# Miniprotein binders against a9bab2, part 24

Target 1, 221 residues: a9bab2
Amino acid sequence: MRQRLTVSESKAIFHKEFPFVVPAVYRRLVDELIVELNLLKNQERFVADGVFAIGLTSIFLDFTKGYKPENQKGILLEAICKCTGFSASNLEQIALEAKKLANGLNTNEIKSLITDNNRDEKESTYKLINKNNHYSRIIAIGIYKLVDMQSNGFNKEEATENSYLDLVNNFGYTKERVEKDVNLYKSSLDKIEKALELIEMNIKDEKRRNKERVSRTKPGQ
Below, E stands for the ipSAE of ESMFold2; O stands for the ipSAE of OpenDDE; V2 stands for 0.75 times the mean of E and O plus 0.25 times the DockQ between their complexes.

## First folded at step 12 (miniprotein)

Design y2 (at its last look DockQ between E and O 0.37; V2 from the best seeds 0.62)
Fold by OpenDDE base, look of step 12:
Structure y2 (fold): chain B 221 residues (1-221), chain A 120 residues (1-120)
Amino acid sequence: as target 1 above (221 residues)
Amino acid sequence: SAEELYQRAESLKESGQFDQARDIFSRALQLDPDHAKAWRELGRTLQEMGDYQRAVDSFRQAISMNPEDVDAYKRMAESLRRMGQYWEAIEMYWRALEINPDDEQIYRALEEAYRLYYEE
């Protein structure tokens, strides 16, 4: 049984796997994911299923839109997963499979895909969409994103902003809880976007000031 | 003086006389409302008394006076947890970790707060 890693131990592994400086604006994201993934890894009722994978990959993607250089994003996700005992490549694959499974389905059809994790059945057919998975904000966001992705498809007309809430009870959770976590996610994303905009503005201003300085220091030849 | 009252209240707190300490801290803070330590120690006193709401209020004042007070954040988080306000507790632990990122005790407390938050 792999001994449960402390957060400090996971962070130490992270720094070995990601030998780059994480910009300050993304440190909270990295730390939160490490803490939550460490916690989830040790929960008996937790399954890293398709909904979870969609949630995790979506969180990472959404919060790293401004991350530079772009070529480090893959390494960053890999490092976060490795230091917490997950595989980024596996999660990406599972997320893709879950998306494919749900592709083109309406909310009612998606309900039929939600199955109980019968632990007792030896045939570990890896279920992509589990009922009563250990709850986390990652799962909540996974549910949200699963439905949101369908709204961009052919059946755009019926998907309301809160259509994901219709699935929540089928997953075994309360609407209030999931809605709260989704709203917190949206709020957090907005904060990061605003922070990034401010950073970009500051960089532009600094560049302008530097150009002006250089132009003033050119002695009149 | 406010400082004399603070010292007296601190002594009372250390002796386990929390009711008296609370009252004297309050008096000290009436004289000097910007006394960061008094707010923190009042919060601690109230926390020991099980008055978690007032403790949180006191810690909030302490933090407003000293934004780098890691202890105030931790204790505020604990008080919030005791009141079942797990998300708010989580946020306070993260604030503490922004100041002290290598504090393993905070991470343990944070993990527990997340566990409790997800079990509701």
Scores: ipSAE 0.791, ipTM 0.893, lowest interface PAE 0.6, mean pLDDT 90
Fold by ESMFold2, look of step 12:
Order: sequence, then C-alpha cells, then structure tokens
Structure y2 (fold): chain B 221 residues (1-221), chain A 120 residues (1-120)
Amino acid sequence: as target 1 above (221 residues)
Amino acid sequence: SAEELYQRAESLKESGQFDQARDIFSRALQLDPDHAKAWRELGRTLQEMGDYQRAVDSFRQAISMNPEDVDAYKRMAESLRRMGQYWEAIEMYWRALEINPDDEQIYRALEEAYRLYYEE
C-alpha cells in the first residue's frame, strides 16, 4: 500500500505536535521543510544518513537563530520531523556521529570516508556517509557544512568559499546542481536575516514608513 | 476609453478569440497602463495561447498593482513551470501561500514542482 502522506495530512499532525503559534517570518521554513521531507520520505533510494542529518539540522538552526521563545525550538524541530515520519532525536544523533567521523579532516580525507561507506560492518567505519543517496537540497547543504565545519577547525582563512565542490562528484552529484542549491540556501538565509532586521526596525518609531514588499502584508487588514 | 476596450477584450476572450483579445487588451493598457485587471486578463489570454513568457510578464504587472491577487501568483507559477523554470515557479507558489496559507491545490502544485526540479 502507498504510504505517502499528503502535505495536508502532515500539517494536521504538525499542529497536534506543535500547539503553539509559529511567527509568520518562520512559517515558510516550517512549511517548506514539511513539503521537502514528505517528498523524500517515500523515495526508494533515500536514506536519512549523516550528510542528510547534518544538512537538516544545520538548515533548521541557521534559520531559527532568532526564534522566540527559545525553549520552543526543540519542540518545533521534533514536530516537523514527526509529521513527516522522521525522528529528530535519531537525526541529531546521526548528525553528531557524522561530525565526529569528519572532525579535523581535510577535503581529501573526507573523500576517503565516502569511499569507506562500502566497507563491511566488521570494520570500525559505519555506513554513515553514503555515495549516491537520493539527492535533495538538504544533502547539498550537508556537503557544504561538512567542509565548513572542517574549515573552521583547520586553516579556515586559507580555505576557499567553494572548497565543498571538490567533494560533490565523490557523492555522485554534479557540481552545477549542488552549487545552485547552496547559493539558493545562502540567498534564503540572507532574506530571513533581512526580514528580521526590518521587523526590529518597524517596531521602533518608524511604523508609518510603508514598504512595497508584498510578502509582508497580511489578509487581516 | 480604456475601460470600454477592456470590456470588449474580455468578451473576445470569453468567445475564444484569443488573438483579438490580446490585441485589444494591449491597446487598453496603452491608454491606461495601471489597469490591474486588464494586465491579469491579458496574462490569462496569453496563457491560453501558450505564450507563457508574455503571460508571466503580464501577471507580474498585475501583481505589482494588486499584490493580494492569489490567482495571478498561481497562474504565473503555472506558466513558469510550463517553461521549465521550476525554482521560479516554486517561489511564486510560496508567495501565493503567504496570502492563502492552507490552499491544498498550491501544496500539490509545489510537490510536483519540487519533483520536477529534482527529476528523481
């Protein structure tokens, strides 16, 4: 039997699991993650591995940095995951283990981990970083963050912004696809940061200053 | 007048005479470039004719004048999808959801657009 939840069904579960108001500025993040996770859940080649887990948790943390109240962020991630058939705690554990494997490694050493995913279980390396997982923008960010984590811990000033592209073919993807999706991520993060800045400015005494940006108007006049 | 031309073009569109409707809408918009409904209906006419690029341009004009026009966003997204511009279509569907947040039709269209974007 087909087991794909509709977005409507997932959102119904989400509202039961997160019975709080999501501020409007974060609504798209939540809804887009639900849509993308629903799409991925039933893909036969998809595996929620370490790169995917790093990508998902990094996206969530980056976009919710300003989220208030802070104590709801963990509940929010749990609800997004549960309503789409994932476990936030399992994904966070998998992300942590993948980070430990990659800790302090340069790009060439990370390439060795990808190759090592095909080793037998009897070796000390687990199937945590897979070649040819079902592609998603979440995995693209996971690849980007793997290099960003190692660059921060080792010669960050000497690393190029695009050094993550050296890994892309080892994962079985094209550089063009991954670079596009990483650039979309950076643009989206800039947009939410600017939206938060504008909200803070509008709270100040500049409330009468109108803006032409349609995305900030509500139907509730 | 621009309003008279607009009404004539709508009648032509309803009768399926899309080439003539397009020309008359364009003439109405030459007289009144700020006629939001004429831009939207020109876009719909062009969409019926399969002229998706000009349909997108017309819907963009309608949106600039009436940013709450959910139908214009949805139709612009469909035209972008038909042109293979999947990410741009996704963005327009999200803009429509900012106005009408629980539209199931839009979420179904988004799932299809993401699928096409990934092609897997």
Scores: ipSAE 0.624, ipTM 0.805, lowest interface PAE 1.5, mean pLDDT 83
ESMFold2 (binder alone), look of step 12: mean pLDDT 89; pTM 0.875

Design y3 (at its last look DockQ between E and O 0.83; V2 from the best seeds 0.74)
Fold by ESMFold2, look of step 12:
Structure y3 (fold): chain B 221 residues (1-221), chain A 120 residues (1-120)
Amino acid sequence: as target 1 above (221 residues)
Amino acid sequence: SDEELYQRAESLKESGQFDQARDIFSRVVQRYPDHAKAWRELGRTLQEMGDYQRAVDSFRQAISMNPEDVDAYKRMAESLRRMGQYWEAIEMYWRALEINPDDEQIYRALEEAYELYYEE
């Protein structure tokens, strides 16, 4: 979209782009992403760069790994992006490019990838990994995942859970802010995992009760 | 009687006599600790007085007894915001939206709370 939208207007577009019911356990995720993306779209310093794209796609994948039916996940992400003026396919490509650029690098080498958002550049000429982008929790997760991505492919035993904090000041943010937002993210993941476990238990118990009711009420087949 | 005390406290609150309303609502909830409406009205009274922490505590009691009380969540969020506890305010606005989805006023307050949170 090309115009300023209220959250309600974005949600109306979302429902047109995603013509399915969102399970209740995922509604907060969808609505919160819409709110935050709307805020970011209206920020003059905001750039949808590689760190942002890694953050958004990682958040979506982490929170939807139990989503059914599986074939709706891509449509869901595209609808969230489109209703707020973003393209999921473009963001996925930007995230892939940023991951490739940082692959196999240590934190000091990643620091050399972080560049200024140069105002002398032409429009749409932002780098993949920028300092002083408009802060958001999405970018905080992007920084966190950028380091986690490298640990998975290299020297896992040397990386600590907090290694991402070494980069935070290079991005122009405070360690306190980013650490707080990463911890909130982890807490939110724990809550949705617990909710999904309860849903699975309730489904299993209902199937057991239905099986027992059918076998007692009607002779077996 | 508890109904007479409650009605008197409401009248005092509406007339702006918040100290007296607070004292009576406090007596009602001490005598009847499961009185959800009295906890909510105590919270509203404390909020008008600028006693945001005690307002939050009172709204939390109201919510524990009536978890569908949208007004209590919204007012709790406003008190939390006034105390600079922006993420907690955001969480209470989301709780209100779980009950009243698509409420434009709540979304507008939520957006404002996010802006304050990120300015911190």
Scores: ipSAE 0.638, ipTM 0.814, lowest interface PAE 1.4, mean pLDDT 85
Fold by OpenDDE base, look of step 12:
Structure y3 (fold): chain B 221 residues (1-221), chain A 120 residues (1-120)
Amino acid sequence: as target 1 above (221 residues)
Amino acid sequence: SDEELYQRAESLKESGQFDQARDIFSRVVQRYPDHAKAWRELGRTLQEMGDYQRAVDSFRQAISMNPEDVDAYKRMAESLRRMGQYWEAIEMYWRALEINPDDEQIYRALEEAYELYYEE
């Protein structure tokens, strides 16, 4: 059994794998993911399935929209996954496969894809959508995003903003719990977006002030 | 002197005389509502007594006066956890870690709080 890594040990590995400075606005995201991924890795009932992978990759994508330089984002996700014993590339692939599986399906058809993780069946086929997976906010967001992605497709059946809640019981969770975590996610995302907007405004103002200063200090020839 | 009263309360707290310490700290914070340390120590005393709600209220006052009080955040989180308010505890631990990002003890407590939050 791989000895459970402490958060400190995971963070040390992270810094080795990500040799760049994480901007202050993203530090909490990184730390939260490290903590949660470390916790999940040690849970016996946890499976890094398609729903999980969709959740994780979506969280990362949504919270890093303003991350500069853009070319570090892949390395950042890789470092977060590696320091917690996951593979970013595998999770991205699993997420893609799960998206493909659910593509074009309505909510009721997605229900049919939810299967119990029978531990005993060495079924060679990796189940992408598991019932009764160890719960986390990442899973909650995965469920939310799985349905949200279908709503953007051609079959505009009126996926109401809360259509994902119709799947929650099929996954083995309570609607109230998942809804709470999804709402917390949305709220957190809004806060970061607002913070980024403020940072961008401040940078623009500083650049303007610097240009004005430079223009004033040009000695009149 | 007010300092003597504070010191007396501190001594009482250390000796396990929490009721008496509480009463004195309460008087101190009523008289000096801006005394951040007294609010924190009141909170700590209340926490030891198992009065977690009042402890949280006291820690909140301490934090309002000193937003960088890592100990107050940590103690508030612990009290929140004892009340079953796991999400709020998690948030307080994160606030503490924003100030002290290398505190392994807080990370351990945070992990426990997450586990409890996900077991509900």
Scores: ipSAE 0.789, ipTM 0.892, lowest interface PAE 0.6, mean pLDDT 89
ESMFold2 (binder alone), look of step 12: mean pLDDT 88; pTM 0.874

Design y4 (at its last look DockQ between E and O 0.85; V2 from the best seeds 0.00; counts 0 for: pae E 1.8 > 1.5)
Fold by ESMFold2, look of step 12:
Structure y4 (fold): chain B 221 residues (1-221), chain A 120 residues (1-120)
Amino acid sequence: as target 1 above (221 residues)
Amino acid sequence: SDEELYQRAESLKESGQFDQARDIFSRVVQRYPDHAKAWRELGRTLQEMGDYQRAVDSFRQAISMNPEDVDAYKRMAESLRRMGQYWEAIEMYWRALEINPDDEQIYRAMEEAYRLYYEE
């Protein structure tokens, strides 16, 4: 009967598992991931496969690039996953396996990896990239990142801004839905990057003012 | 006076006399367009009447003048959800949670908006 946690209960577990201060700029990321993962945990058609894992780990890494201290990032992801009933280490391993499988492939070759068998009874790891998984915004980013990976120096001329849309129907989703969610992701990432730039500017200005104050308080012994 | 008129409109709204409350609140915001509370109460009145678009417009005015009005964000989100603008509703719920981060009622409403968004 206690298979599902409320967001409040998940947040309580999160704070136990991550007993550090989360800087304000990252708090919405953490809360959004907790909400999204809670929604997915109870979906019968949902499988935490390679595309989902790539999406989740990519979102986390993209939004936490400036996170300090660096050594807390792994603990942060572990806490987000644990408080929603997922394993960060398992998801990171599945993401790495899916990336390895897709490495060096063009879009057409990636299509051959997408299967409609959700889970093989014997070899669930052979089904890392599944057709017709329960849709989430995280999976949309996973699809986007699969194509983004192939464009990093391999087949750049074949990859365009919207090349990921060529895979969407193979996954069983609509291009309109996936494009909308990818565009929301890009917009959110731009906002946090600009917020981090402003925070850095304010820190530098504060250090300059403090340096000026120190020089004025010690005008000579 | 406008304070007496405002208080009368609030009483009419609480009594369920929404048409009369709407007319009075509309007069108050026409004369005093910076009256954040009157914009919020006009939005609440319009929401009870099912006029969700005008409710959203009124809440937007209230928020522009008092950006910490959690009730206005929450009610704007509810109206947006009723209009099928689910992602916009989700954004308003997040803005409310930035002010009041432990409100379980907001999280539950936002979770429903997410479900509707994904069913679209």
Scores: ipSAE 0.561, ipTM 0.785, lowest interface PAE 1.8, mean pLDDT 84
Fold by OpenDDE base, look of step 12:
Structure y4 (fold): chain B 221 residues (1-221), chain A 120 residues (1-120)
Amino acid sequence: as target 1 above (221 residues)
Amino acid sequence: SDEELYQRAESLKESGQFDQARDIFSRVVQRYPDHAKAWRELGRTLQEMGDYQRAVDSFRQAISMNPEDVDAYKRMAESLRRMGQYWEAIEMYWRALEINPDDEQIYRAMEEAYRLYYEE
């Protein structure tokens, strides 16, 4: 069994795998993911399944919308995954497979996809949607995103903002817990978006001030 | 002198006489509400006594006066954890790490708080 990496060790690996400066606004995201992924990796009941993968990739995508340069985002996710003993490419693939599996299904049909993680069944088939997986906010967000993605499809009419809560008990969790974590996610996302807007405004103002300064310092020919 | 009272309270705290230390620190912070250190030490004393709610309140006052008080954040987080307020504890640990990002002890404590949060 690979010796559990400390957060410090994971961070050291991260810096090796991501040789770029993480902007201050994204540092907390990176650190939070490293902490949570390290924790989950060491949980016996944790399976990096489709719901988890959807959650993780969605979190990363949503919180890095303003990340520049864009070409570093892939490397960033790879570094976060690698330093915690995950594979970004594998998780992306699993997320895609889970999305495909759920594609076009309503909430009730998705319930049928939730399967018990029977440890004993050596079934070679990787279960994409597990019941009673070790809980995390990443899984909560995965559940939320799984349903949210379906609501944007053809059957828009029945998907309420809280439709994901109808699946929560089928996953083996409480509605209150999942709702709390989803709401925290949404709130955090809003905060980052506001921070980014402020940063952009400040940059524009600085550019304007610099242009004004340059225009004033040009001696009248 | 007020300093002598503070020192006396500190000595009492160190000797395990928490009730007496609490009383003196309480008087100090009532008289000097801007005394950040006294609020922190009051919080610490209350924490040792198992009065975690009052400890949290005291640490909050200390932090309001000194936003870079890493120890106050850590102790506040621990007190919150003891009360089962795991998410709030996690947030306080993150605040501490914003100030001291290389503190491995905070990460360990935070991981435990996350574990507890997810096991509920």
Scores: ipSAE 0.743, ipTM 0.870, lowest interface PAE 0.7, mean pLDDT 89
ESMFold2 (binder alone), look of step 12: mean pLDDT 88; pTM 0.872

Design y5 (at its last fold request DockQ between E and O 0.90; V2 from the best seeds 0.77)
Fold by OpenDDE base, fold request of step 14:
Order: sequence, then structure tokens, then C-alpha cells
Structure y5 (fold): chain B 221 residues (1-221), chain A 120 residues (1-120)
Amino acid sequence: as target 1 above (221 residues)
Amino acid sequence: SDEELYQRAESLKESGQFDQARDIFSRVVQRYPDHAKAWRELGRTLQEMGDYQRAVDSFRQAISMNPEDVDAYKRMAESLRRMGQYYEAIEMYWRALEINPDDEQIYRALEEAYRLYYEE
């Protein structure tokens, strides 16, 4: 049994796999994902299924929208996954499969799918959508994003902003818990977006000031 | 002297006389509301007494005066955890790690707080 890595050990691996400087604004995201993934990897009832994969990839994408250079984002996700014993490519694949599945199903069909998956006790078959998976904010966001993806599909039932809550009980969680974590996610995302906007404004202002300074130092013809 | 009062309170705390230490630290922070160390030590005393809410309040004061007090964040987080406020505890551990990013003990405590948070 591979000895459980400490967070420090995982971070050491991360730095080997990601030989670039993580900008300060993204350090917390990276550290949070490393901590959570390291924790989840060691939970007995945890399955890296489609809902989890949607959650993880969505969190990563949403929080790295402003990440520069863009070409490092893939390497960053790979490093985060690898240092915690996951495969980014595998998670992206199963997320895509889960998205495709969800886009073709209405809420009731998803409910039925979750229920049916619980009946087939056959231990050996990987399920894309699992009931009673080890809970995390990643799963909560996965559920949220899964339903959000349905609203963009063919069966545009008027998915209200809270339509994801209708599936929460079917997954084996409480509405209050999932809603709390989703709201915290939204709030955190808003904070980072505002921070990035501020950084961009500051950079523009500095560039403007530098141009003005250079223009003033040029002797008039 | 106020320093003598503080030292007396420290001695009382170290000897396990928490009630007396609390009373003296409380007097010190009332007289000197900007005394960050006194607020922290009051918090520690209250934490040892199991008065976690007042401990948190005291640590909050200490942090407001010394935002780099890793120990205050850690102890505040622990007190929050003891009260079942796992989310708030997690946030305080993250604040501590912003100051000391290589603290393995904080990461262990943080992982435990996440575990507890996700089991509720």
C-alpha cells in the first residue's frame, strides 16, 4: 500500500512537475486542490467519478481564467493531479463523458440513473455517476455544474438557478450542505475575479505612467 | 507595573491557574487594548479553560494588532474547530499558511478540519 503522502510531500512533487512560478493570486487555489485531493485519495468511499471530474475540472477552469501564460494551465492541472495520485487526462476524459451523458438527460432521467446505479451491486463496474460518494465541495460543484450543463442542452426545462438542489438528495447529500458549498464557491470566484481585475488595472496604470514619464523625458524638438 | 501584571498572568497560566491568569490578562487588555501579546495569551488561557468563543474573540483582537501571528491563527482555528465551526477553522488555517506555507502541522490540522467539515 503506497504510504499516504503528506501535503508537504505532495507539494514537493508538485514543484518537480510544475517548474514554473505560480502567481500569488493562484497559490491558494493550487494549495487547496492539493490538500483536498490528497485527503480524498485516502478516503475509502471516494470514487473519482464523472461528477467529481466535472467538479474538479470546472473549479480549475473557472479559477484560472486569467492565468498567464495560458499554455501552462494544462501542465498546472497535470502537476496538481500527479502530486496527489490522480491523472488529469483521465479526469478530463471522464468529465467529458459525464457532460455528454448529462446533456442528453433531463433531471428525472438523471435521478433514475442515480437510483439504478445503486441497485446494480456488481462491485466491479466503474460508474460514471455514483450515489453516496465521499462528499466534498468538488462533488457539490460537480452536481451544480452537471445541472447547469443540462440547461444548455436540448431539454431546456426552465432550470432555475437552484435546479441542482433537486438532485442533491438523490446523490445522498443534504441540500443545505451542497448549497452552502456552491455559494461559497461563487463568492470565492467573485473575489478572485475582482482581484484579477485590480491587478490588470494596476498594470495598465503603471504602463501609462511609464509612457508618460518617458514622453516627458524626451527633449522637445 | 503592567509588565509585572503580565508576567504574573503568564506564570499563573503556566502553572495551570487559568482562572486567575484570565482575570489578570483581562485587566491588562482593558488597560492596554493594543497589547497584542496580552490578547493572544488571554485567548490561550480561555482556550485551555474551554471557553472557545471568548478565546476566538481574544485571538481576533490579537490578529487585528499583529496580522502575522501564526500562533493566534492556529489557536483560533483550533478553537473554532472545537465549537464545530469547521469552515471558519479552515479559513484560519489557510491564513496561517499564508504566513508560514511550509508548516506541516498546520496542514495536518487543516486536513483534519476538512475531514470533519465533509463528514457533517
Scores: ipSAE 0.781, ipTM 0.891, lowest interface PAE 0.6, mean pLDDT 89
Fold by ESMFold2, look of step 12:
Structure y5 (fold): chain B 221 residues (1-221), chain A 120 residues (1-120)
Amino acid sequence: as target 1 above (221 residues)
Amino acid sequence: SDEELYQRAESLKESGQFDQARDIFSRVVQRYPDHAKAWRELGRTLQEMGDYQRAVDSFRQAISMNPEDVDAYKRMAESLRRMGQYYEAIEMYWRALEINPDDEQIYRALEEAYRLYYEE
């Protein structure tokens, strides 16, 4: 039986599990996930189910699209999960299973997955898609991504950007809360994308200025 | 005289005479609206008085003049949290961590702010 880790203690474990420098543009992503996962690990109503797993893996992938070197991304996710008491490989498998279960279903059919008590199946204590999980923005993004046309195979003509809101009440949350957190997520993605573009512009300008400076320098000085 | 007035307000604040300190700091920032330290001290005084909205407004002014003032961010976040504005408090704590990345007090406050935000 272990006591709850502080954020500082989790960060110490993270640095041992990730023996590389995290570029400054990604540091808030890493630190915020550690804070949130530490919190959620100890919440009474929290379960690391398929919607949570989709949310976490999607947030990580979306925010690390520009991460170099590429081979460190898997180690980074593993370190974030391990230092907070989660298994990255387990969460990735659960996310895949949840997406496969919802694949090819319209929004109304997905609602049945959340509340379906089919007696033709074995009694199960393992639920991949749960109502009334402890709320977080990670869950909000999980719901949003579950309906995403690219991630679960929905027909574009049947789904719009806001179709995920039709599921929110089935999960036991308010549409206002989930929509707010999804919009904040989109805004944060825009900010990191623009930061990465600015970094690339500054690198190109620095290379150009260095080339011009070297070209102006005469031999023998 | 102006420096003496500012120092008198600080002394009044330290002695717990917050209403008098507030009045003097308010006069200082009216005359010198880019006085970052006076805005911060006005915010601290208002926070002690439980006037969290005016404290937030004062800290925002201090931050606009001195964006490296960790104490202003932390106190602004505390005032926002006390008013139930948890998301805004979270953002101010992250601004403080950009300046002081190893501040354990901020991480503890941040975890509590997330808890309150998600349970709202």
Scores: ipSAE 0.734, ipTM 0.865, lowest interface PAE 1.0, mean pLDDT 85
ESMFold2 (binder alone), look of step 12: mean pLDDT 89; pTM 0.890
OpenDDE base, look of step 12: ipSAE 0.778; ipTM 0.890
ESMFold2, look of step 13: ipSAE 0.614; ipTM 0.808
ESMFold2 (binder alone), look of step 13: mean pLDDT 89; pTM 0.889
OpenDDE base, look of step 13: ipSAE 0.779; ipTM 0.891
ESMFold2, fold request of step 14: ipSAE 0.671, 0.636, 0.622; ipTM 0.835, 0.825, 0.809
ESMFold2 (binder alone), fold request of step 14: mean pLDDT 87, 87, 87; pTM 0.855, 0.856, 0.853
OpenDDE base, fold request of step 14: ipSAE 0.780, 0.779; ipTM 0.891, 0.890

Design y6 (at its last look DockQ between E and O 0.76; V2 from the best seeds 0.00; counts 0 for: pae E 2.4 > 1.5)
Fold by OpenDDE base, look of step 12:
Structure y6 (fold): chain B 221 residues (1-221), chain A 120 residues (1-120)
Amino acid sequence: as target 1 above (221 residues)
Amino acid sequence: SDEELYQRAESLKESGQFDQARDIFSRVVQRYPDHAKAWRELGRTLQEMGDYQRAVDSFRQAISMNPEDVDAYKRMAESLRRMGQYWEAIEMYWRALEINPDDEQIYRALEEAYRLWYEE
């Protein structure tokens, strides 16, 4: 059994795998993911299934929309996964498979895909959508994103903003808990977006000031 | 002197006489509302007494006066955890880590808070 990595050990691995400076605005995201992934990896009832993978990849994508340079995002996710004993490529693949499985299905049809992880069935078939998985905000967001992605497709009419809540009990969780965590996620995203906008404005202002200063220091020929 | 009163309260706290220490620290912070250390020690005393809500309030005052008080954040987080307010505890631990990013003890406490949050 691989000895549980400490957060410090995971962070040390992260810095080896990601030899770039993480901008200050994204440091908390990285640290949160390292802590949470490290914790989840060591939970007996945790399965890195399709819902989890959708949640994780969605969190990463949503919180890194402003990340520059863009080409480092892949490396960043790989480093976060590697330092916590996950594979980014595997999670992305599993997320894609889960999305494909749910594609075109309504909420009721998705309910039928939620299966109990019966430990006893030796069936090697990796279940993409598990009931009673170890709960995390990542799972909650995964459930939310799984349904949200479907609402953008065919039957726009019936998908209410809270349609994901109809699946929560089928996953083995409480609506209140999942809703709270999803709302917290949305609020956090809004805060980061506002922070990024402010940063961009400040950069533009600094560039303008610098141009003005340079134009003033050019001696009139 | 006010300093003597503070020292007396500290001594009482250290000796486990929390009720008396609380009363003295309360007087100190009423008289000197900007005394960050007194607010922190009041919070600590209240925490030891199991009055976690009042402890949190006291630590909040200490933090408002000294935003870099890592100990106040840690203790506030612990008090919040004791009240079952795991998310708020987590946020306080993250604030502490922003100041002291290499504190392994905070990370352990943080992990435990996440564990508890996810097990509810």
Scores: ipSAE 0.757, ipTM 0.882, lowest interface PAE 0.7, mean pLDDT 89
Fold by ESMFold2, look of step 12:
Structure y6 (fold): chain B 221 residues (1-221), chain A 120 residues (1-120)
Amino acid sequence: as target 1 above (221 residues)
Amino acid sequence: SDEELYQRAESLKESGQFDQARDIFSRVVQRYPDHAKAWRELGRTLQEMGDYQRAVDSFRQAISMNPEDVDAYKRMAESLRRMGQYWEAIEMYWRALEINPDDEQIYRALEEAYRLWYEE
């Protein structure tokens, strides 16, 4: 008996939980998240903590900004999580709690919040900000977003574009790896934004050509 | 004729004479740079010889001529993986899935490529 779902099995569950058409521009996002979440679910060192939850929810929101209809976005995230054995509502709550805990803190104060996986249960913080979690690109984005330039704006120390790198070694990762994955994220986000602009331009051109075709076929008598 | 040279190169490739097949396929694509099948077969020949970079370049040409060639994307991804270019391999597997979204073999290759990417 197998203990974990294949990607095909997860996609079957996804289609039952999300009985709508996913626009082509978002299909890669959905399928890639399913693949990566399946991989992470099987990792012994992996903890779905606040940094991971911030990363996952941020990736989803950033890549689905243009998603129509808007009322399906929550259902989409729920389906992606459910088909891979995660809870979207739990992860969203954990992400919110981690953001509140880190709110207004400078980089050194955030370093003090980073916890080992063997934390005292009465403090109950293993779900928030953990050291040495199993690495993934989702975690890299979580670290990047944790040092949100807007949140650090309440501290007189100005966060720079690369301030998140100061935390990387405290999480147990290399700066080179995390920076590479953050840059790939930015590049991928730019690609989808450009694809959405092209789709919108093509829709406008099709509407214009259709109006011209209808106008030319109107009787001139 | 160039068609006779192409058929000879295919026969040489099938018989395992990869050096000779490569040389003839190279001549065919120099003469006919829009010959998608010749680019693909050159890529396959180079891949058998372990020349993964030139295989990738050849598959890229084949794909530019025939963007629906799922096999060319899959083989390009495998060559990229063999060179340790794991993210580029992942991208080619996703391109193949855009054409054939239910290909179980591609999803298994993707899972392996992501594993290698994260271990790098």
Scores: ipSAE 0.437, ipTM 0.715, lowest interface PAE 2.4, mean pLDDT 83
ESMFold2 (binder alone), look of step 12: mean pLDDT 89; pTM 0.889

